VHH binders against Probable acid ceramidase (asah-2). Designs and how they scored, part 32

Target 1, 379 residues: Probable acid ceramidase (asah-2), of Caenorhabditis elegans (q09551)
Amino acid sequence: RKVDNPDFQPNCLVGGPDIYDPAQSEKVLWFDVNLDLPPRQRFQQIAKAYKKEIHAVFDVLNYFLTIIPGVNAWELIGNMTASALDKGMIMNPYRDEVLGIAEVLDVPLGNLVFLNLFYEMSRFCTSIVAQTEDNKDLYHARNLDFGQLFVWDIAAQSWGLTEALKKVSVNINFFKNGKLLFKGSTLAGHVGVLTAMKPHKFSLSMNAKVQPDIINVAKWYMGAYENTDLQFVMYFDRWLFENCDDFQCAREKIAGVKLLTGAYFILGGANPGEGSVLVRNTTSVQFERKLFDGANDWFLLQTNYDPDKDPLFIDNRRDPGNACMNKLTRANVGMKGIFTVLSSKPNLNKTTVHTVIMSVTKGYFETFIQKCPNPCWAF
Short names: E, the ipSAE of ESMFold2; O, the ipSAE of OpenDDE; V2, 0.75 times the mean of E and O plus 0.25 times the DockQ between their complexes.

## First folded at step 15 (VHH; framework vhh_ozoralizumab_d1)

Design h4 (from f4 with N104M; at its last look DockQ between E and O 0.81; V2 from the best seeds 0.00; counts 0 for: pae E 3.3 > 2, grease 26 > 24.2, SAP .674 > .668)
Fold by ESMFold2, look of step 15:
Structure h4 (fold): chain B 379 residues (1-379), chain A 126 residues (1-126)
Amino acid sequence: as target 1 above (379 residues)
Amino acid sequence: EVQLVESGGGLVQPGGSLRLSCAASGFTFSYYSMYWVRQAPGKGLEWVSEIDSEGSYTKYPDSVKGRFTISRDNAKNTLYLQMNSLRPEDTAVYYCARDHGEYMPFGTWEEYFQHRGQGTLVTVSS
């Protein structure tokens, strides 16, 4: 079931020169978000700090979408999303949080909601949970691959959207009642979290399916889900960290939520062996892979394909990633080892925005802006 | 502690108009989105209108869009619903409801609107 890339061979960096140097990565800033504030105020500091960079993301999207003569596609999409929002439901407090961002950015609400939906539907990723040999730590890491399908910059040999998204990568400490509640990474302008951890409790990353339930999204645009209980994953992920305090709680809630579209949930916990990949359709768990379950051992790796299906031949990050983890061995699981695996091609590619590495047991959370040196796979 | 008191209901002919008001106390009114919901005889709660905390975003289902207008006065802690072109199917008890304040992915719409008043009856009949 292994599918080779005929033009770019996998390149596992394990056993080579030490490339792990946190001081050399571009700085990803930390912001505090106080959940005790009115929702409309919670994200305004971040929006102000990244206003120019968020507008640069909009400019890239607008450039790509204005290929239709005589039609401002960005304005059209914004108007369509605003109309759909009037028919569907985005549950508070998240709608009010987006309103606060839109006010600071001076952008129409519909365009900002579209950006948030776009982030939910288009996350391509490699996620890993791995248990250390001494059973004292579990590491959870992910590459965010985002921006393919948009304009290629010939001179820079990169995706314009991917480069813009690197500049809006932000880390957040979420506070409630004066206390740190959880940490996450996201893209400025987004009110959900892409990768998150409640220190000493549990961690989560979410990968999009290659084939999302796009018909359900289209139905949402047409008003089919007016006053329904279907959830966008971005809202649900935040709720988990606000309302669960351990791996079992998070696992149970992920299994029971009704979703607008399915996703892969990669969940890590604080106790040995607490690692799962839950494959969700809209109503139930299709499949669960667990650490140490007879079929899996000390690590789980998930990309954007169901675990029992082969990836597309042009996008096989699974087999090279698994091979590189096995070359690393359990004894070398840690920040350096996991960073090396996730910096190995093709898991590192031209769409890779950043790598997040977390330790639930230690409470560590680190985000690394990535760059894929040539020669490098476009996606 | 949360208190919402509706008023302005009554009997009106089809095609008529009515204005409801809701006095709020026991919470910071300007922090919350507000709703009007209704319950027709023998039916469950139905969402009728929404307004954000600043009054800058309003939302209506197709059944009332163009006929009903929600507004708020944050200085007076008061929510309003102007109902025009009333129809017999608009007959219901109308409730003023505060946003729950927290996201409820496993809750029902009835639970989401649990912070509501005692309601005011609107009867549309010839």
Scores: ipSAE 0.365, ipTM 0.729, lowest interface PAE 3.3, mean pLDDT 85
Fold by OpenDDE, look of step 15:
Structure h4 (fold): chain B 379 residues (1-379), chain A 126 residues (1-126)
Amino acid sequence: as target 1 above (379 residues)
Amino acid sequence: EVQLVESGGGLVQPGGSLRLSCAASGFTFSYYSMYWVRQAPGKGLEWVSEIDSEGSYTKYPDSVKGRFTISRDNAKNTLYLQMNSLRPEDTAVYYCARDHGEYMPFGTWEEYFQHRGQGTLVTVSS
């Protein structure tokens, strides 16, 4: 896991130099998506703007998949996905949204859909919800770690996929009926949202489980879920923000939705104490962690492991993250403080694409493209 | 109000053909994907065909693939279903349905296709 320095240790940056620069968030562009438009048109402007960069993502994936001699795995995956689509496995409006993007990109629909689904399979994250000392504000943040095992660049000391994804990171204002509905961070070419906030209402980030949900995905490809309402969680996230106006609504829907794969839902609200981590399997909430449920639970940090279980020994981002938050203390909860924690190693690692920091109460939403300087954790 | 009116159903022999039509009103027809769905006696609602808003993409389940063809005329606000090589198992009430427009993770197919017409009966029998 360690890169470039065998003596590298976790390092919390709290108490160090100020590394928070809100101007850096401006590097991530904002786009407007009008949900009143036909689905095919909703994301085309983003696709046009990032056409080359999205193709670069495809190239990296294709390159990685060419490791199998004599097999065009990329094409095969595309065809398989197309077949799944023909079986009705992706419902509208999302199918048409992706179709619209595919037309702009001039890529096979199957491959693009695969890209959209790929995040569900290979995402790692650190999410944090924290309440300020005066109980007036709540901050919700996440690192998106994505790119593990995909084309390590020895010269650059980085993951090729991670670097490609950094270039397609975008923010979106979603509009409906001429009004801002919610904000989100996503990757260009995707129709789902990775991290989102409805100002003064609620915020959400979703972490994948490390457990092999690949089986369910395989079943999906095989058509096992034909004529079912089971969908990928990233689509549910959009639905949630379109249909809920508060923390409780979001929580209830998260608790009840049928999922193809389990996930961790990190939820923040507008009122004091409205912060929770819902651990979901495919059918139910396994358990829930809430702010102030314990003596020192002024924050919740969630990675990709069950809170009551030890993380993989080579992927312990949780303990250092918790320690760093504790070092921060409740008094320093804010944009700067949370950014510092999430910029600390190993929560910041070579797979970290970006950091998103939100405040529902303040209406803040900032995305930062990340870079992990050597020495750094590979993942 | 969304209005969908199906026509063209009837009795046909196995191997025969029918063409269904659906007249749409009350919404911008060209903005929505459209569907044909069917309900056989004693069975649930089953989607039969899908066409995107522009008519450039169509999708069929294996049960009807190669036999049914969905099409649309946006200028006439009309949806069509050409059914060839009909089989007894194709006997059902066929509905024209509009895309709901939103993701429905908690709904049934009946709810997803809530915007559908009164249906037209297709009976395939010797």
Scores: ipSAE 0.220, ipTM 0.652, lowest interface PAE 1.7, mean pLDDT 90
ESMFold2 (binder alone), look of step 15: mean pLDDT 80; pTM 0.809

Design h5 (from f4 with N104T; at its last look DockQ between E and O 0.27; V2 from the best seeds 0.00; counts 0 for: pae E 4.8 > 2)
Fold by ESMFold2, look of step 15:
Structure h5 (fold): chain B 379 residues (1-379), chain A 126 residues (1-126)
Amino acid sequence: as target 1 above (379 residues)
Amino acid sequence: EVQLVESGGGLVQPGGSLRLSCAASGFTFSYYSMYWVRQAPGKGLEWVSEIDSEGSYTKYPDSVKGRFTISRDNAKNTLYLQMNSLRPEDTAVYYCARDHGEYTPFGTWEEYFQHRGQGTLVTVSS
C-alpha cells in the first residue's frame, strides 16, 4: 500500500534561510586508531572514553528486550551470540578488537558482539553522491537513521535509543605504518565503520536493506558456514579501505565479495563522474547506478530500497529527497546545499543520529549531530 | 614451508581426558603465538585456545575454560592441549594453528588457515 495525505508534508528547506553552521553543531570527537598495534589495544582508548555512553545504549536495548514478561530476550540474544563467537564465527582481527573493548567494558561479551551485529542490520539511511557543476568536486553525504526498528512513538525508548546513539558518535583517523590511511565515522563500541573516506582516493557509505537475509543470519548463529568466508558488511568495509587505493579497485572488490546479507554500497571517487550505487545480494551485484549514465545525471540518492521497488508507504525518503536535490540544482551542490537537503524532512526525522558530509577531492570529512525540531516525522 | 602435525585424538567417554600434541616445523616456533581451533561435524570453526610465544599468557573461551589447558615446549617445537572433563559437544576435529582465522574476503577456507595442520579427531560418546 502507498500512503496518501501523511500527518506531515515533506518540507524541502532549499531556498530558505541558510541553516549550515558548523560552529553550532554538537562536537563529534576525533580519535586516532593505530592499526600497527595488536588488535586488542586498537579501540581501548575509545571504549574508556565512552564507557558510560556505551552502557547507556546497552540499558536502552535491555529495556526494550525485557518488555515481554518472563523472557529476558537481551540475555537470550547475548548467550546465542556468545555461542556463535565460541564457534569461531567472527574472524580476526575483528574478534580480538572486540575482545579488547570487552576488557574495558563491564558487559557480557555476547551482548557486545551482538551490538556490533545490530549496527549492520539497522542502518536506515539516506546517502547522496553529487558532482559539482564545475567538475572540481564530488560530494558524498549520508544521514544515519537508527532506532526505527523498535518503536515509532515519541514516548518510547526508540527516541531514547536515537539520543543515546548520538552520544556514542565518533570520528576515527586510522593510521598504518605511521601514516593516515583513512577516516571513518562509527559508534563507540563498534569495530566496523559506518561511513568512510580514504582522502583523495575514494569514499563509501553503506545502507542496510529493509528485507534482511534472516535465514543466512540464523545459519551463521548455528555455525553452518564451514569456511567462514561470509562476514558482515561493516568488516568488509574496513578491509576495503586497508586494501584499495582508488575508486575502480573499491568498485571491483564490492562487486566480487561474498556477503552474509545484501546491502547498498554508495561509492564516491576523486575524479569527475566517479559515483556509483552498487546494490548487492549475498553473491553478486543486482543493479549498479552511475553518475551520468543516461538514467542518472549529476547526483545519486539511495535509501534502503532497491531502485526498482517502491519504498514502504510509511517510509518514503526517496521521493522527497530526490525532489529536494532537484530543487537545489547542480549549480548549488556544496557543503551548504547538501546539508540543507539532508536537514529537510523526512530525510531528517526523529531517528536521525547524524549527517556526514565528505569531499574526497578536498579531503573534508564532517559529522553533524542532528536534531529534528517539531513537528517531525517519527521515522 | 610451515608444517603442523596434530596427534593424540581418539574416542573417550564423557568426563574423560585426552592430551593433544602438535609438532611444528618450517618456522621459528618460539617467535609465534599458537592456537587450537576445532570444527564439530557439520559446523563452523571454533577457537579453543591461545598461548603466547613464551607461554606466559593463555586464553580460553567460556565453553572450555577450566577444562582445557594449552601449553608449549619451545625446545621441542611442540604445542599441547590437555582436555579434561570432556563433554559430547567437544566432539570435533582439532587443529593446531599459527593463525586464529584471519578474515580474507576473497580467499578459500584453506587460505584463511594457511598455517594449520590436517587435524586430529576427538570423539566424546558413551
Scores: ipSAE 0.132, ipTM 0.576, lowest interface PAE 4.8, mean pLDDT 83
Fold by OpenDDE, look of step 15:
Structure h5 (fold): chain B 379 residues (1-379), chain A 126 residues (1-126)
Amino acid sequence: as target 1 above (379 residues)
Amino acid sequence: EVQLVESGGGLVQPGGSLRLSCAASGFTFSYYSMYWVRQAPGKGLEWVSEIDSEGSYTKYPDSVKGRFTISRDNAKNTLYLQMNSLRPEDTAVYYCARDHGEYTPFGTWEEYFQHRGQGTLVTVSS
């Protein structure tokens, strides 16, 4: 896990120099998506803007998949995915939205859908919800860790996929009826959202479980979910923000949705104490953590493991993260403080694509492209 | 109000063909993907065909693939379903449907296709 320095240890940056620069968030561009447009057109402007960069992501994936001589695995996967689509595995409007993107990119629909599905299989994150000392504000943040095991560049000391994904990170203002509905962070080429906030309403981030969910994905490919409404969680996330206006609504919907894979839903609201981590399997809530349920539970930190279970010994981002938050203390909860924590190693690692920091109460939404300087954790 | 009116159903022998039509009104037809769905006696609603708003993309379940062809005329606000090589198992009420316009992970196909016509009965029997 450690790279460049075998002696590298976790290092909390709290109490150190100020590393928070809101101007850096401006590097991540904002786009407007009008939900009143035909689905096919909604995301085309983003696709056009990031056409080359998205293709670069495809190239990295294709390179990684070239493991069998004489076999075009990328094409094969695309064809398989296309076959699954022919079985009706993706419903509108998302199907048409993706189709619109595919047309702009001039790529097979199957490959693009695979990219969307790929995130379902391999995403790691650190999410934090924290209440300020005066109980007036809540901050919700997440690191998106994505790219492990995909083309390690020895010279660059980074993951090829991670670097490619950094270049396609975008923010979106979603509009409905001419009004801003919600804000979100996503990857260009995707029609769902990874991290999102409805100002003064609620915020959400979703972490994947470290489980062999590939079986369910295989079932999807085999058409096991034909004539069902089972969809990707990323699409559900967007749906949630289109259909809920408060923390309670979001919570209830998260609790009841059918999922292809289990996930951790980190939810923040506008009122004091409205912070939760919902541990989901495919059918129900297994466990829920709430702010202020215990002593000094002024924050919740969630990675990719069940809260009541130890993380994998080679992937302990939870303990250092918690320690760093404790070092921060409740008094220093804010954009700067949370950024500092999420910029601390190993929560910041070579797979970290970006950091998103939100405040529902303040209406803040900032995305930062991350870089983990050596020595750093590989993942 | 969304209006969909199906026509063209009837009795046909196995191996025969039918062409269904659907007249759409009350919405911008060219903005929406359209569907044919069917409900056989004693069974739930099943999607049969899909066509995108521009008519450039179509998909079918394996049950009808190669036999059915969906098409549309946006200038006439009309959806079509050409059914060839009909089988007894194709017997059902066929509905022209528009998607709800918003994704919902909580509903049934009946709810998703709430915008559908009265249906037209197709009976395949010797």
Scores: ipSAE 0.036, ipTM 0.498, lowest interface PAE 3.0, mean pLDDT 89
ESMFold2 (binder alone), look of step 15: mean pLDDT 79; pTM 0.803

Design h6 (from f4 with N104Q; at its last look DockQ between E and O 0.84; V2 from the best seeds 0.00; counts 0 for: pae E 4.2 > 2)
Fold by OpenDDE, look of step 15:
Structure h6 (fold): chain B 379 residues (1-379), chain A 126 residues (1-126)
Amino acid sequence: as target 1 above (379 residues)
Amino acid sequence: EVQLVESGGGLVQPGGSLRLSCAASGFTFSYYSMYWVRQAPGKGLEWVSEIDSEGSYTKYPDSVKGRFTISRDNAKNTLYLQMNSLRPEDTAVYYCARDHGEYQPFGTWEEYFQHRGQGTLVTVSS
């Protein structure tokens, strides 16, 4: 796990030099998506802008999958996914949205759909929701960790996929009826959102579970969910922001939706105390943590493990993260403070693609492409 | 108001062919994916065919793949379904349906295909 780190110790940057630079967030571009357009056209501008970079992502995946001589695994996966599509496994408008992207990229639809599904396989994230001391604001932040096991670059000391994903990180303003509906961070080539906020309403990030949920994905490929409306959580997230206008609505919908895979939903609202982590299985809420539910619960930190269970011994980002937040203290909750925590190792690691920091109450939304300098954790 | 009017149904022998048509109005036809769905007696709604807004992509379930062909004429606001090699199990009321336009994770196929016509009966019998 460690990379050039003989001590292999967590390093909280709180109390250190100021590393927060809002100007760095400007490196992540904003695009407008008009939801009133035909689905095929909605994401084409983003695809055009990042055509080369998206292909680079495909190249990395293809390279990684060429582990079996004589087998074109990338093509095989694409064909399998295409077959699933033929069984109606992805409904509109998302299918048409992806189709539109595929046309721009000049790639097989199956491969692109697979890329969109890849998020479901993202296993490592850190999300934080925290209330300010004066109870006036709430901050919601997320590290997207993705790329482990995908082409380690010895020279660069980084994951090839992680680096490729950094280059396709984008922000989106979603418009409907000529008005801004919500903001989100995603990866170019994807039609879903990874982290999103409806200003002055609610915010959401979703973490994957470190569970064998891949079985359900396999079942999906096999057509087990044919003639069902089960979709990937990424699509549900968009739907949520299109159909909810407050924390309570979002919570209720998250609690009731049927999912292909379980997930952790980190939810923030506009009112004091509106912060929750909903632990979901495929059918119900297993557990929920709320702000101020305990004596010191002015923040919630969620990685990829159930809150009531120990993380994998080789992947403890939770304890260091919590410790770092505690070091920050409630008085220092803000864009700078939260950025510092999420930039601390091991929450910051070689798989960290970007950090998103949101404030529903302030209407803030900033995405930072991350880099973990050596010594750093591999994942 | 979305209007969809199916035609072309009837009685046909096994192995026969029919061509269904659907006249669309009340919306920009070329903006939406279109579907054919069917409901057999005593069964639920089943999608039969899908075509994207531009007619460049089509999709079929295994039950009709290779036998049915969906097409559209956007200039005429018309959807078609060519049905060949018909089987008794193809007996159903066939509906022309528009894409709902929004993702509905809590809905049913019935709800997803809310915008559908009155249907046309296809009976395959010897």
Scores: ipSAE 0.251, ipTM 0.670, lowest interface PAE 1.9, mean pLDDT 90
Fold by ESMFold2, look of step 15:
Structure h6 (fold): chain B 379 residues (1-379), chain A 126 residues (1-126)
Amino acid sequence: as target 1 above (379 residues)
Amino acid sequence: EVQLVESGGGLVQPGGSLRLSCAASGFTFSYYSMYWVRQAPGKGLEWVSEIDSEGSYTKYPDSVKGRFTISRDNAKNTLYLQMNSLRPEDTAVYYCARDHGEYQPFGTWEEYFQHRGQGTLVTVSS
């Protein structure tokens, strides 16, 4: 059967009807995580609340990883990750936090740890920091794109993993020493944060590189980094919010930390002009892009490619996103404007789980579950 | 004040066994993962076992797996290490350690085990 192909052109929604309606958005629940508790107890409330939905994510991954004939890849990956734990490759407190979740879920520990690592290494994203015209606010937002190539559902025209991940999207208030320390969004079962803000101080989102340091990850699985603090980015992100109180502190620590694999750090602050994208390799900053480094650079947009490299032709979210931000203009930077840009195709696509929009100065933190109406790019 | 007191070390022949004990006080023992680490003469600290707060997850490096068994009794605030089939290369001061509870990206690995006892000497020699 022959059907007409739709025209999958970029579609910037700026200038059209107002689509920003938080009252109509699917609600993302807030949970409190008390960092003063023993690590094993910290995430158990969330795990209990989302037990069924987390198991659904496991089921999707198990199905995908067993469609290769003659290989039980889900069990194999779980056993390999459990062996890495036996070699001491996951340090506390994160190991004990994951143990607490595994106890509630009644799942193999190795598979749960793998899921946590998988979230770090497979995040495709669009992140934006933008300064308002009056210099009073900085907006920081991101789309989390996840689940491409994992079980396309022909009838629903969507990815099974992406749909499962929408149902585990959660917001967290982190408490330490009896006080609210920072806010974040993540996926239930994950002990890191994907997008976070310390109100009135700074904000962070992290984008994965499309070409991670696979040799370092393989060495990690083989025990090469036993008894070191060389770790995945997710552990460092939480450390930042526990140990820094401003943009400059966070920027210095991001520049100096040693990491298992590189990433893009999108950092926003409370003062005018405090917006950066730090492109990290494992040891140092490769590039830094800052607000107002050139004439009239009031926003930064980062996807998953180094700024001096072309994106893959089937995954060019950079150029349409930049064009849509320019169409928005600086005068219209705000919750509505940024949401409109991030709801424009192809920055909104079939892998998009949610959009987070933050304002550090106002303390605003909002998570929107996304749907991409047809016609829509698969990724 | 965190206190960890190791005991049970001594001189043992190759192939022999020892059971180390660690008495914990000054913190809620049942909240923390616990470790055994050792330091051979002239060497740095080496991790040799760990156990989670409830005793349901244990871990060993390949050098001791199958020979050493970590356990805990939370009612008695006591950590144990059963050491079987001892070898001369197991000679070290053995420390009971509580984790720091926080990732230390700019610290040394030895600072991660800063809450440890004064150690008990194990000597494996003919």
Scores: ipSAE 0.151, ipTM 0.572, lowest interface PAE 4.2, mean pLDDT 84
ESMFold2 (binder alone), look of step 15: mean pLDDT 79; pTM 0.805

